# Ledger of designs, part 9: VH-VL binders against Metalloproteinase inhibitor 4 (TIMP4)

Target 1, 195 residues: Metalloproteinase inhibitor 4 (TIMP4), of Bos taurus (Bovine) (o97563)
Amino acid sequence: CSCAPAHPQQHVCHSALAIRAKISSEKVVPASTDPADPQKMIRYEIKQIKMFKGFEKVNDIQYIYTPFDSSLCGVKLEANSQKRYLLTGQILSDGKVFVHLCNYIEPWENLSFLQRESLNHHYHLNCGCQITTCYAVPCTISAPNECLWTDWLLERKLYGYQAQHYVCMKHVDGSCSWYQGRLPLRKEFVDIIQP

## First folded at step 19 (VH-VL)

Design j2 (from w3 with light chain Y32R)
Fold by OpenDDE, look of step 21:
Structure j2 (fold): chain C 195 residues (1-195), chain A 123 residues (1-123), chain B 109 residues (1-109)
Amino acid sequence: as target 1 above (195 residues)
Amino acid sequence: QMQLVQSGPEVKKPGTSVKVSCKASGFTFTRSAVQWVRQARGQRLEWIGWIVVGSGNTNYAQKFQERVTITRDMSTSTAYMELSSLRSEDTAVYYCAADILTDSHYEYGFDVWGQGTMVTVSS
Amino acid sequence: EIVLTQSPGTLSLSPGERATLSCRASQSVRSRYLAWYQQKPGQAPRLLIYGASSRATGIPDRFSGSGSGTDFTLTISRLEPEDFAVYYCQQYDSSPPYTFGQGTKVEIK
């Protein structure tokens, strides 16, 4: 499985849905109705706790699907557990909710306070910003609406300090910059919308 | 084929320095981090330090902070570990290992290891 | 720094038996940043498990990792002759140093 590193904000912005959910059960199912298709899927039955994104596309999600094989980026979730997950994913053409390893999937307990708040109030409002991953120095912005993400460069982590404590916010002039979670992000956002 | 090839064995006197090289091939070196680990005979793995190749940022274990320098040359895809003020206790096999990010591969671990370099410190 | 303590120090088993190795962290480690390595005599370590529960490329399915927080486990469902080796856990979550456990030796009974 191959995945490009992305900031949680980018994951949310590029996903069709984002939900907090528990996993009730799992079942191996055929990938298609074609008997000649040997591919399998894991179908998770979920209990949706909250939806952060995707309201206009889907209401109550009962099942999510993932590839059976890890080589195809299949995700293993703990079924029949009280464990809560943040799930991001896509909606397939047949209406099924699909998740894989390249989606932002995290135990809810691993999310920082800012990340939890940002799911409700910040990420979806700043999807006009591009977050670019820095892999080497020098790393420079190519456009004003770009934030440079340095967790990989500085910490060698997909979810380091910036991922946990910063939001890339768009200004009235179209430029974007990082705001730290300890700052009054709400006020800053209000100022951006209503200067 | 992703691989790290280390320099050959070293025999050093106490108080001298040794510099071990680790040449990368088969992957994008700039997207890797390289850690150095040593192992004395019959002993556990001991973390020395690491370097993030793209940034050049380094961090060393406290035990080695005063004596070790880890560097990289991106033009030759080579990482280096220099240990000074050598002691008999520094006799060990030294390994480099890379954590690699490519467009087709990334595992959250150091998945490519050098073959090891034996460093012997004796009077 | 995070200290990883592995147990047992030595595990004596026969081929075909199940091996269970423990790695305990002095503080919580996100699963994403917990790895297991296998080292055979005279060889460099080999990545076995990453993300606490994901098998590295080419690793047989008899190897599995589990755990979260401070307690992690490596399981070998059915030991093969080639599985007798030393196993190390490593964490990359906290700030360096990225410490190893002291290792567990799996030997033939």
Scores: ipSAE 0.764, ipTM 0.883, lowest interface PAE 0.5, mean pLDDT 92
Fold by ESMFold2, look of step 20:
Structure j2 (fold): chain C 195 residues (1-195), chain A 123 residues (1-123), chain B 109 residues (1-109)
Amino acid sequence: as target 1 above (195 residues)
Amino acid sequence: QMQLVQSGPEVKKPGTSVKVSCKASGFTFTRSAVQWVRQARGQRLEWIGWIVVGSGNTNYAQKFQERVTITRDMSTSTAYMELSSLRSEDTAVYYCAADILTDSHYEYGFDVWGQGTMVTVSS
Amino acid sequence: EIVLTQSPGTLSLSPGERATLSCRASQSVRSRYLAWYQQKPGQAPRLLIYGASSRATGIPDRFSGSGSGTDFTLTISRLEPEDFAVYYCQQYDSSPPYTFGQGTKVEIK
């Protein structure tokens, strides 16, 4: 399975839903009603703890679906445990909630304090910003609403310090920049990633 | 087909330096990061450091920080690891390994490995 | 520095048996940054599992990974003759340094 890189904020913006949940159970089910279709899915029964995005389409989610085969981007989640997950995903045309390996799925305990707070408001309210991956220097903005994602260049890491502790925030003038909540940006990051 | 080809084996005297090359093909080198690891006979893999090719930024294990330099040449798609002040304990096979950040692929592990370069340090 | 301790040091098993390999970290490691490698004599390591539980391209489904926090497991459901090798876990959550476990040798009984 091959996935395009996306910042956590982009994942929330691009997903139909974002929730915090526990996994109650799992069951292998057919992928479609067509008996000639041999494809299988895993249906996870969940206990939704909180919904951050998706209120317009669903209120309380009972089941989520993922491909059975990991080569088709199926996701393994720990069932019948106290483990909490952040889940992002899509709603299919038949109403099923679908998740896969390329969504942003994390144990809740792995999220930083800023990420947990940003899920309530900042991520989905700032989807007017564009987040651009920097692969090499020089890396410069091409539009005022861009933030440059530099974790790869600085840390060789998709989800590094910037992804964990900043949100790309849209300002009144339509421009965007990295915002770390109530802490000022550290000078080192500003000198490297912004003029 | 993604490939890393390393330079040939070397025999060195204590106190000298060695520079191992690692030539990439079949992927966009400028979007990659290269780690260097070594393995002495019968021992575990030991991480030396990495370089992010696109920035030139490096990160070294403390054990090697005063003796190692990792560089790259983007025009030849080649990474280099130079280890100075060689000791007999530096006798090992040295590997380079790469991971790539692309618009369509990100494996979080190092899935492209060089064949290894045997470096022998003997007086 | 995060120390990875693998157990057992050696597993002596027959083909068809199930192998369970443990990797324990001295500090919490985010599962996204935990990998497993296979190494045969005279060869470079081969990536098996990334993100603690995701199989790399071309890896048979008899290999599976699980775990989070400080405890991670590699399972080979039915050993094939080609699976007798040394297996290493690596964390790349914290740098410097990235670290490897000391290895578990899976050998034929």
Scores: ipSAE 0.671, ipTM 0.831, lowest interface PAE 1.2, mean pLDDT 87
Fold by OpenDDE, look of step 19:
Structure j2 (fold): chain C 195 residues (1-195), chain A 123 residues (1-123), chain B 109 residues (1-109)
Amino acid sequence: as target 1 above (195 residues)
Amino acid sequence: QMQLVQSGPEVKKPGTSVKVSCKASGFTFTRSAVQWVRQARGQRLEWIGWIVVGSGNTNYAQKFQERVTITRDMSTSTAYMELSSLRSEDTAVYYCAADILTDSHYEYGFDVWGQGTMVTVSS
Amino acid sequence: EIVLTQSPGTLSLSPGERATLSCRASQSVRSRYLAWYQQKPGQAPRLLIYGASSRATGIPDRFSGSGSGTDFTLTISRLEPEDFAVYYCQQYDSSPPYTFGQGTKVEIK
């Protein structure tokens, strides 16, 4: 399985849905009704706790689907536990909710306070911003609506300090910048690349 | 073909320094991180330090903080590990390892390893 | 620093048997940043499992990883002759050092 690094905000913006849920059970199922298709999937039965995105597309999700094999980006979730997950994913043409390893999937307890708040109040409002991953110095924006994500560059972690504590916010003039704060409306501008 | 090719074996006297090179090919070096690991004969892997190639940021294990320097040359896609004040206990095989990152590919681990460089420290 | 403790130190098994290797962390490690390596005599380590449960490219499906928090497991469902080697776990979640476990040797009975 291969995935491109992305900020949680980008994951939410590019996903059809975002939910908090528990996993009740798992079952191996055929990928399709075609008997000639040997592909398998894991079907997770879930208990949806809250939906952050996707209200207009789906309600009360009961099942989510993922590839059976991890080599095909299948996701392993703990069933029959009290563990809560943030799940992001897509809706297939047949109406199935689909998740894979490249989606933003995280135990709920691992989310920072800002991330939890941002699911409700920030991420979906700022999808007009482009979050660009920095891989090397120098790293500069190519447009005013871009924020530079430096977790890979500075920490070499998929979800480092910036992913945990910053939101890329769109201004009235169309430009974007990083905001940090424990409170939803508190603004701290950060220039990580050239402070 | 993604690979790391390390420099040849070294024989050093105590108190001197050794610099091992690690040349990358087949992947985008500037997007990678390189860690250095050593292993004495019959012993466990020992983490020395690492460098994020794109930024040049380094971090070293406390044991080596005063004696090791890890660098990289992006123009030649080569990482370096220099260990000074060599001791007999530094005799080991030294490995470099890199993670691979592209616009669409990343496995969350160090998936490319050098062949190792034997460093012998003896009087 | 996070200390990884592997067990057992040595696992003596026959081809075809199931191998279960443990890696315990002194602190919680996010699964994303837990990896397993295989090392054969005279060779460099090879990435086996990343993200605690994902097989690296080219790794046979008889290898699987599981676990979370402080307890991680590598399982070889059916040992092949080429699987007898030393296995290491590594974490790179917290601040460096990115320590290895002390290794588990899987040897032929």
Scores: ipSAE 0.743, ipTM 0.872, lowest interface PAE 0.6, mean pLDDT 92
Fold by OpenDDE, look of step 20:
Structure j2 (fold): chain C 195 residues (1-195), chain A 123 residues (1-123), chain B 109 residues (1-109)
Amino acid sequence: as target 1 above (195 residues)
Amino acid sequence: QMQLVQSGPEVKKPGTSVKVSCKASGFTFTRSAVQWVRQARGQRLEWIGWIVVGSGNTNYAQKFQERVTITRDMSTSTAYMELSSLRSEDTAVYYCAADILTDSHYEYGFDVWGQGTMVTVSS
Amino acid sequence: EIVLTQSPGTLSLSPGERATLSCRASQSVRSRYLAWYQQKPGQAPRLLIYGASSRATGIPDRFSGSGSGTDFTLTISRLEPEDFAVYYCQQYDSSPPYTFGQGTKVEIK
């Protein structure tokens, strides 16, 4: 599986849905009704906790689908646990919710305070901004509505400091710039504010 | 096709320095990070340090911070590891490894390795 | 720094058997930043698994990775003769150093 790096804000903007959910169970199912098709899918039964995006397309999600094989970007989630996930994905033509390794999928406890807050408002309100990944210096914007993402360049982390603590905000003049949120003293306090 | 080719074996005296090169080909070097790892005979892999090629940012293991310098030349797609004040215990095979990042391909790991360079330190 | 402890040190098995290798971290490691490598005698390491559970390009499906938090596992469902080697886990979650485990040697019984 190969994925291009993207900022969490871009993932949310480019996904059909974003939900917080637990995984109840998993089942291997055929990818299609064609018996000649050997491809398999994993169907996860989920318990949706909150929907941040996609409520205009789907109300209640019971199942999500992912490729069985990791080489096809199948994602492994922990079923029958209390683990909560942020799930982003697409809705297929047949109405199925589809997720893969290239989607922004993260245990909820790994999300920063700003990221949790941004799921409610900041990300989807600023999808007019382009976040450009910097791979080498010099790195410059090509348009005023661009923010430069430097986590790969500086930390070589998929979701480094900038992805965790900054949002690319659009201004009234159409330009975009990074906004830094507050850092919580302890992770436990974040759960109180954003249960 | 994608490969790292390291410089040849070295024999050094204690107290001297060695500089090992690692030339990349078949992938975009400027988008990669290069780590250096060594392995003494019959021993485990030991992380030395790494460099993010695009920025030149480096970080070294505490053990080597005072003696190691990792650099890169983007014009020649080559990374370097220089180790000074050599000791007999520095005798090992030194490996460079890179992660590959393209617009359509990335595996979050060091998927390309050099063939290794044997460095022998003896009186 | 994060310390990775692999077990067992040596695993003696026959071709066709199932191999289970453990990598335990001294602190929690996000799965995205856990990798497994294979090293055969006289060769450089080879990436097997990245993101704790994703097979690298060209890696057979008999290799699989699992785990989260502090406990990670590499499984070889049916050992082939070419699978007898030393296996290392590496983490690059926290700030450097990006430490390796001490390795598990899978040898033929």
Scores: ipSAE 0.744, ipTM 0.873, lowest interface PAE 0.6, mean pLDDT 92

Design j2 (from w3 with light chain Y32R)
Fold by ESMFold2, fold request of step 22:
Structure j2 (fold): chain C 195 residues (1-195), chain A 123 residues (1-123), chain B 109 residues (1-109)
Amino acid sequence: as target 1 above (195 residues)
Amino acid sequence: QMQLVQSGPEVKKPGTSVKVSCKASGFTFTRSAVQWVRQARGQRLEWIGWIVVGSGNTNYAQKFQERVTITRDMSTSTAYMELSSLRSEDTAVYYCAADILTDSHYEYGFDVWGQGTMVTVSS
Amino acid sequence: EIVLTQSPGTLSLSPGERATLSCRASQSVRSRYLAWYQQKPGQAPRLLIYGASSRATGIPDRFSGSGSGTDFTLTISRLEPEDFAVYYCQQYDSSPPYTFGQGTKVEIK
């Protein structure tokens, strides 16, 4: 399974839905009605706790689907548990809700306070911002609506401190910068150009 | 295809230094991170530190902080680990391992390992 | 630092049996940053499982991983003779340091 890196904000912006849910049960089902198709999926029965995005496209979600095998980007979720998840995903042409390993899926308890707040108030309102992954120095903005995602260069991980505690926020003049709720922006996120 | 090739075995006296090289091929070195790990005979793997190649930023285990330097040379696609003030307890096999960040590959563990370099410290 | 404790220390089983290996963390580890490695004598470690549950390329489907928070499990559903090895878990959520468990040796009875 190959996934393009994406910031949590990008995941929310580019997904059809974002929900908080528990997983009630799981069942292995065929991927299609074609008997020649050996592919299988896992159908998870869920209890939706809250929907952050997707109101206009779906009724209350009862089932989600993922490939059976992780090599096809299947996601393993803990069923029959009080464990809550943030789920992002797509809606297929037949109306099925589809999730995979490349979506942003996290146990709810792993989300920071700012991430939880941003699911309600910030991520989907700031999809006009571009978040650019920094692979090497120098790394500089090329447009005013760009925020530089520096977790890899600073921490050797995609979901580091910046992803957990900042939102790329669009301002009235169309520019974007990193915002941490009540706290002022930290200079190091805007100045990573040279060592 | 993706490969890390380490320098050959070293025999050192206490108080000296060793520098182990780790040459990458088959992937974009500048977008990788390299960790260094050692393993003494019969013991668990012990993490030494990492370097993010694209920035040169490093992070070291506290145990090694005063004695280790991890560097890279982007022109030769080679990472280095230098350990100074060697002691007999530093006798181990030293491994480098890499993870890479691309448009279609993200952080899913250290899937490329060097063959290991035996460092023996004896008086 | 996050301590990983593996159990059992040694697991003696016959080919065809199911092996269950445990890795317990001293504090929560995000599943995305939990890996399992196999190491045979004289060889470098081999990545088996990343993200707690995803198989690395070329790893047979008899290997599976599960768990979250502080409790993680590697399962070998049908043990083959070539599976004799030491298995390590690693967390790479928090550094310094990244940490490895002490290993579980799987040996043929």
Scores: ipSAE 0.675, ipTM 0.834, lowest interface PAE 1.1, mean pLDDT 87
Fold by ESMFold2, fold request of step 22:
Parts: C-alpha cells; structure tokens; sequence
Structure j2 (fold): chain C 195 residues (1-195), chain A 123 residues (1-123), chain B 109 residues (1-109)
C-alpha cells in the first residue's frame, strides 16, 4: 500500500465525506458478486454520530467498506466498542462508502480541540488553499494561496503541532496563511512589551 | 537496495569520546530522518536520539542530552553520532536506522537499519 | 517516558503453531506510532508491523498486529523455522524519548 502524504485539511477537502462514528460490528464479505473474484472486504456496521461533509451525496450511512488486508490498503477499526472515529472516505459507483489506509482516519480522542473545531467550521470552507509538504530546507511558497506544512522538518511527524493546531485559511484577497484561532495570550504579550 | 553502512568497531578508554558514522545509499538522504539506538549484551534496544536530515533538527533522550551530538553531512549522505565522557556502561552495539518521507510515507516505523557498530569501553 | 512491557518474556513453540505476543504501554500510545521489530542474533532489527496493524513491505501475511491505547498484540499465525527470534515493540508517539519493550524471545520447544 502507497499513500501520498496529506494534511488533515487536504484529506477533508479531497474526500467525499467526513463523519464521526462508532463501529458496531464487522463482517468479512466478498468484494464482488463474481465467484471467480477471490478479493474480500471488511464491512463495518457503524453508528453515525455526526456528519461534517457529504450531505449532498449520501442520506444515511449504516455500512463502510475497506479492503480485507493492509497490503491492499485495508484499515483495521475496533468493532463493538465505545471508541469513536473520524472517518473520511469516498462513495463508490455502487453507493458503498469506501475507506482505506490512505484516508484520514483517527480515533476521535487523538484530535486536538482546534482540529475538532476545524471539522465543524474551517476545513471545508478553506479548500481553495494549497498545503505543500516541506521535505527539506529551503522550503518556500510558490503561490499566494499556499501554506507550508513543516511538521516533518520540525518534529519528524506528518501530524505534528502545526497539523494539530493550525488551519490554512483563505483571506478575502485570495491569499492563504496559517490560522491558530483564539489568541488569549495576545493581551499578555502586549502588556509585557509595553508596561 | 536502500542501505545504511556504519563505521567499524571501536575500543575506547573511559572519559574519551567516540564518533560513529552511518552512510546512506539507495534512497534520498535529504528526505530522511535517522535515529540512533544502542543495545548492550542481553539488554533491550535503547533509543538515543534522531536527526531530520532535511532541516538538521535533532532530539535526544534525556539520559544522553549532555553527552550526545547527532549531525549529518548532506554532501556525503552520512549521519554521525558522537558520545562523549564514555563509561564502561556505554559498551554496546550502536545502530542507526532511517525512515524516509516519500510519496508512500504513512509515518512508518524505522525500516532501514545499519549493520551496527560495536563500541567497547574498558580500561 | 512511556514504558513498554512485553509478555511473555519467552515463548517456546514448535513450527506450525500460533504465537501471540503482547506489548503493554504505561500510557496510551496512538496506534499510528506503534511498531514491531524482529531481531535475530548478530543482526539488526527488521521492521515487521507499523501503525500497530500494517505489515511492512515484504513481510509475510502470517504476521499481523492489533490493539490500541495501552494494549497491542503481534500474532504469527503459523510459525516457520525462520520466525524463531526476539521481537520488540517500539512507540514513537510521545515527544522523545522513543522507547522499546524488553523483547519476547520466540524459541523452538
């Protein structure tokens, strides 16, 4: 299995759907009705808690599907559990909701406050921004709507501090920059520098 | 054919320093991160620190913070680990290991390992 | 610092048997940052499983991983002669230090 690195915002923007759900059960099913096709999938029964994106494409989601094995980009989810997940994925031509290792799938508890807020209010509204992975210095923007994703360079992680605490936000002039949300310490900084 | 080739064994006296090299080939060194790990005879693997090659940023385990320096030379595709103020308890095999940020990167564990360098500290 | 405790310390089995190895963390570890390695005497470790459950390239399908939070498992469904080795789990979730378990030796009965 091969996946291009993508920021959580990019995953939400590029996916057909994004939901918060629990996994009720799992079942191994054939990938198709063709008896000559040996491929298998895992069908997860879910309880949808909230939909952040996908309202225009699907009414209600009871099942999601993933390849049987990790070599085919299958993802293992904990069934029959109170564990909640953020799930992103696609809708196949037959209407099945499909997820795999290259989607952004996280236990809900792993998301920061800003990420949870951004799923509600920010990610889907800022898909006009371009997020570019920095592999080495120098790393510079090539367009005004570009934010540079630096977690690898600073932390040896893709989902580091920047991914967890910033949104690439589009401004009225078409440019983009990293936004952290509230700055409750801003007044304290001003007080420090100008008594 | 990705590989890391480490420098040869070292015998050192207490109080001196050792510098182990780790030369990369068969992959894009500038997109990699290199960790250093040691293993004393019969003991578990012990993490020392890492360097992100593309930025030069490092991080060290607290135990080694005052004695270790991890560096790299991008022109020779070589990472280095220098450990100073050697003690007999530093006798171990020292490994380098790399992870590469590629188009297929999914925050994997470290999948390319050097062959190990035996460092013996005795008087 | 997150301490990883592996059990059992030694697992004595015959070829063809199923091996189940446990790794327990002192604090929750995000599954994305949990890996399993195999080490044979005189050799460097080899990555088997990353992300708690995904096989590394070239690793046979008899190896599988599972678990989340504080409890993780490596399973070898049918032991082959080349599988008798020491197995380590590693976490690299926290800001360093990254840590390894003490190992489980899988040996021939």
Amino acid sequence: as target 1 above (195 residues)
Amino acid sequence: QMQLVQSGPEVKKPGTSVKVSCKASGFTFTRSAVQWVRQARGQRLEWIGWIVVGSGNTNYAQKFQERVTITRDMSTSTAYMELSSLRSEDTAVYYCAADILTDSHYEYGFDVWGQGTMVTVSS
Amino acid sequence: EIVLTQSPGTLSLSPGERATLSCRASQSVRSRYLAWYQQKPGQAPRLLIYGASSRATGIPDRFSGSGSGTDFTLTISRLEPEDFAVYYCQQYDSSPPYTFGQGTKVEIK
Scores: ipSAE 0.689, ipTM 0.840, lowest interface PAE 1.1, mean pLDDT 87

Design j4 (from w3 with heavy chain H105G)
Fold by ESMFold2, look of step 20:
Structure j4 (fold): chain C 195 residues (1-195), chain A 123 residues (1-123), chain B 109 residues (1-109)
Amino acid sequence: as target 1 above (195 residues)
Amino acid sequence: QMQLVQSGPEVKKPGTSVKVSCKASGFTFTRSAVQWVRQARGQRLEWIGWIVVGSGNTNYAQKFQERVTITRDMSTSTAYMELSSLRSEDTAVYYCAADILTDSGYEYGFDVWGQGTMVTVSS
Amino acid sequence: EIVLTQSPGTLSLSPGERATLSCRASQSVRSYYLAWYQQKPGQAPRLLIYGASSRATGIPDRFSGSGSGTDFTLTISRLEPEDFAVYYCQQYDSSPPYTFGQGTKVEIK
């Protein structure tokens, strides 16, 4: 299985959907109705707890599909468990929700507070920003809407401290920069007014 | 063909230092990270530290922090591990291993290993 | 430091049998940063599985990895004569330090 490196924000931006769910059961199914097609998939029955992205494509997801074999990027999820997952994925042309190892898939408890907050409020609103992987120094932006992803250079990993605790946010002038979760979120305040 | 070639065996006296080299070929060294691992006879693998070649940034296991220095030379595509104040319990085979970050790459484990360098510390 | 404990210490089996090797972490490890290695006497370790479940290049499909959090498993569905070796898990999530398990020796019964 080959995966292009992508920041969690990029995963959310490029995925059709992002949900929090539990896995109820699993079943091995044929990949298509074509009996000449030997490919198999795993169909996971899920209980959707929350949807962060994908409202215009689906309303309530009952099943997700992944290749049977990990060599084809199939993902193994723990079924019949209280374990909650963040799932990102795509919607196939036949309407099936498809996930694989190259999506961003995490047990919910492994996400930082900032990541959980950003799933609700920030990632999908900042897809106009570009996140660029730094391979060596010097590493400089080539456009004002670019944030430099430095976890490899500092920690030798893609999902390091920066990925877990910063979001690339767009400013009114079109530039982007990293912000940590201490930034106050805009809240909707509904007050009773005297008309 | 991706490979790491290490320097030859060393016999050292206690209190001295050793510097093991690890020369890379067949991949982009500047996009790699190199870890160093040792193994005494019949014992488990023991992690020493890593270097991210592109930045020169290092991290070491606490056990080695005061005695180890990991460096690299990008012009020769070579990583180095120097261990000072040698003791007889430092007798082991020392391995380097590399992982590479590419635009189409993945979060690999360490898939390129050197052949190992035997370091013997004795009087 | 994340301690990895492998079990069993030694697994005595015949060719053709299924081997199941366990790696238990003292605290949660993100699956992206869990690998399995095979080592034969006098040789460097060989990467088998990365990302807890992905086979490295050239590794036959009888090897599979699974697990998450603190519990990880390497399975060899049908042992071949060349599979008798020592197997190590490694985590590289809590940098530093990266840590290895103590190994599981798979030997001929």
Scores: ipSAE 0.577, ipTM 0.798, lowest interface PAE 1.6, mean pLDDT 86
Fold by OpenDDE, look of step 19:
Structure j4 (fold): chain C 195 residues (1-195), chain A 123 residues (1-123), chain B 109 residues (1-109)
Amino acid sequence: as target 1 above (195 residues)
Amino acid sequence: QMQLVQSGPEVKKPGTSVKVSCKASGFTFTRSAVQWVRQARGQRLEWIGWIVVGSGNTNYAQKFQERVTITRDMSTSTAYMELSSLRSEDTAVYYCAADILTDSGYEYGFDVWGQGTMVTVSS
Amino acid sequence: EIVLTQSPGTLSLSPGERATLSCRASQSVRSYYLAWYQQKPGQAPRLLIYGASSRATGIPDRFSGSGSGTDFTLTISRLEPEDFAVYYCQQYDSSPPYTFGQGTKVEIK
């Protein structure tokens, strides 16, 4: 399994749902009702604490599904613990909630203050912004509504300093820029063109 | 196939410098990071430093901060490790390793290793 | 810096047995940045597990990784003759150095 690095805001914007939840139990289940299908899934029973995205698509989520094998991007979560997770994922055609390794799944305790606030107030409001991952210098925007994400380039981290402390926000003129701060409206933005 | 090919063995006198090369092929070098690791005979792996190829950013272990320089040439897909003021204790096999980002994604580890370069420091 | 301590130093087992290797970090490590390597005599290390629990390409399913925070485990469900080697964990979270554990030698009993 391989995943492209992405900013948490991208993950939330590209996901059908985002929830805070505990994992109650796990069970290995068939991937389908077809006995000829050898594929297996892990079904996690969850206790949903809060939903940040997906209100219009799904109600209270009881189960989430992931591939059994890590080679197929299966996710291992700690069941029967008090550990809380941020879960992002998709909704399958049959209504099942599906998560995999490439989704943004994070222990809640690992989220920064800004990330926690952004789940409620920022990420879903700024999905009109394009966040582009920089892989080499020079790294430049191709459009005004684009933010350059440099955690991978500068730190080689999936979730580095920008992921933890910045949000890409859309302006009234359609342009986007990075904003930092505890307060939603504090305008500390970083214009990163060159590392 | 993805691989790193390192330069040949080196025999050096104390106080001199050695520069080991690590040439990448089969993957996009500019999207990778390269770490250098050494291992004395019968000893554990020792982290020396690394470079993020796309940015050129480097970081070294404190033990080597004053003596090591890691560089890369993107035009030739080659990383370099230079160690100066060589001592007998620097005798070891030196490895380069790269993490690889493909169009399909990243495996979040150093999954390609060079074959190693033996550096012998003796008077 | 983060120090990784592996245990046991040496694990003597027979083919077919289960091997459990521990890697303990001096401070919390995000699972994304914990890897396991296998090294055989005279060879370069080979990546086994990345992200604490994901098998690298081409790695048999008898190898599995688990853990979070400060405690990580590599498990070999059924040892094959070719699995007798030295195993290292590495973290590359936080700030460098990206240290290795001291290694666990899995040897034939």
Scores: ipSAE 0.803, ipTM 0.893, lowest interface PAE 0.6, mean pLDDT 93

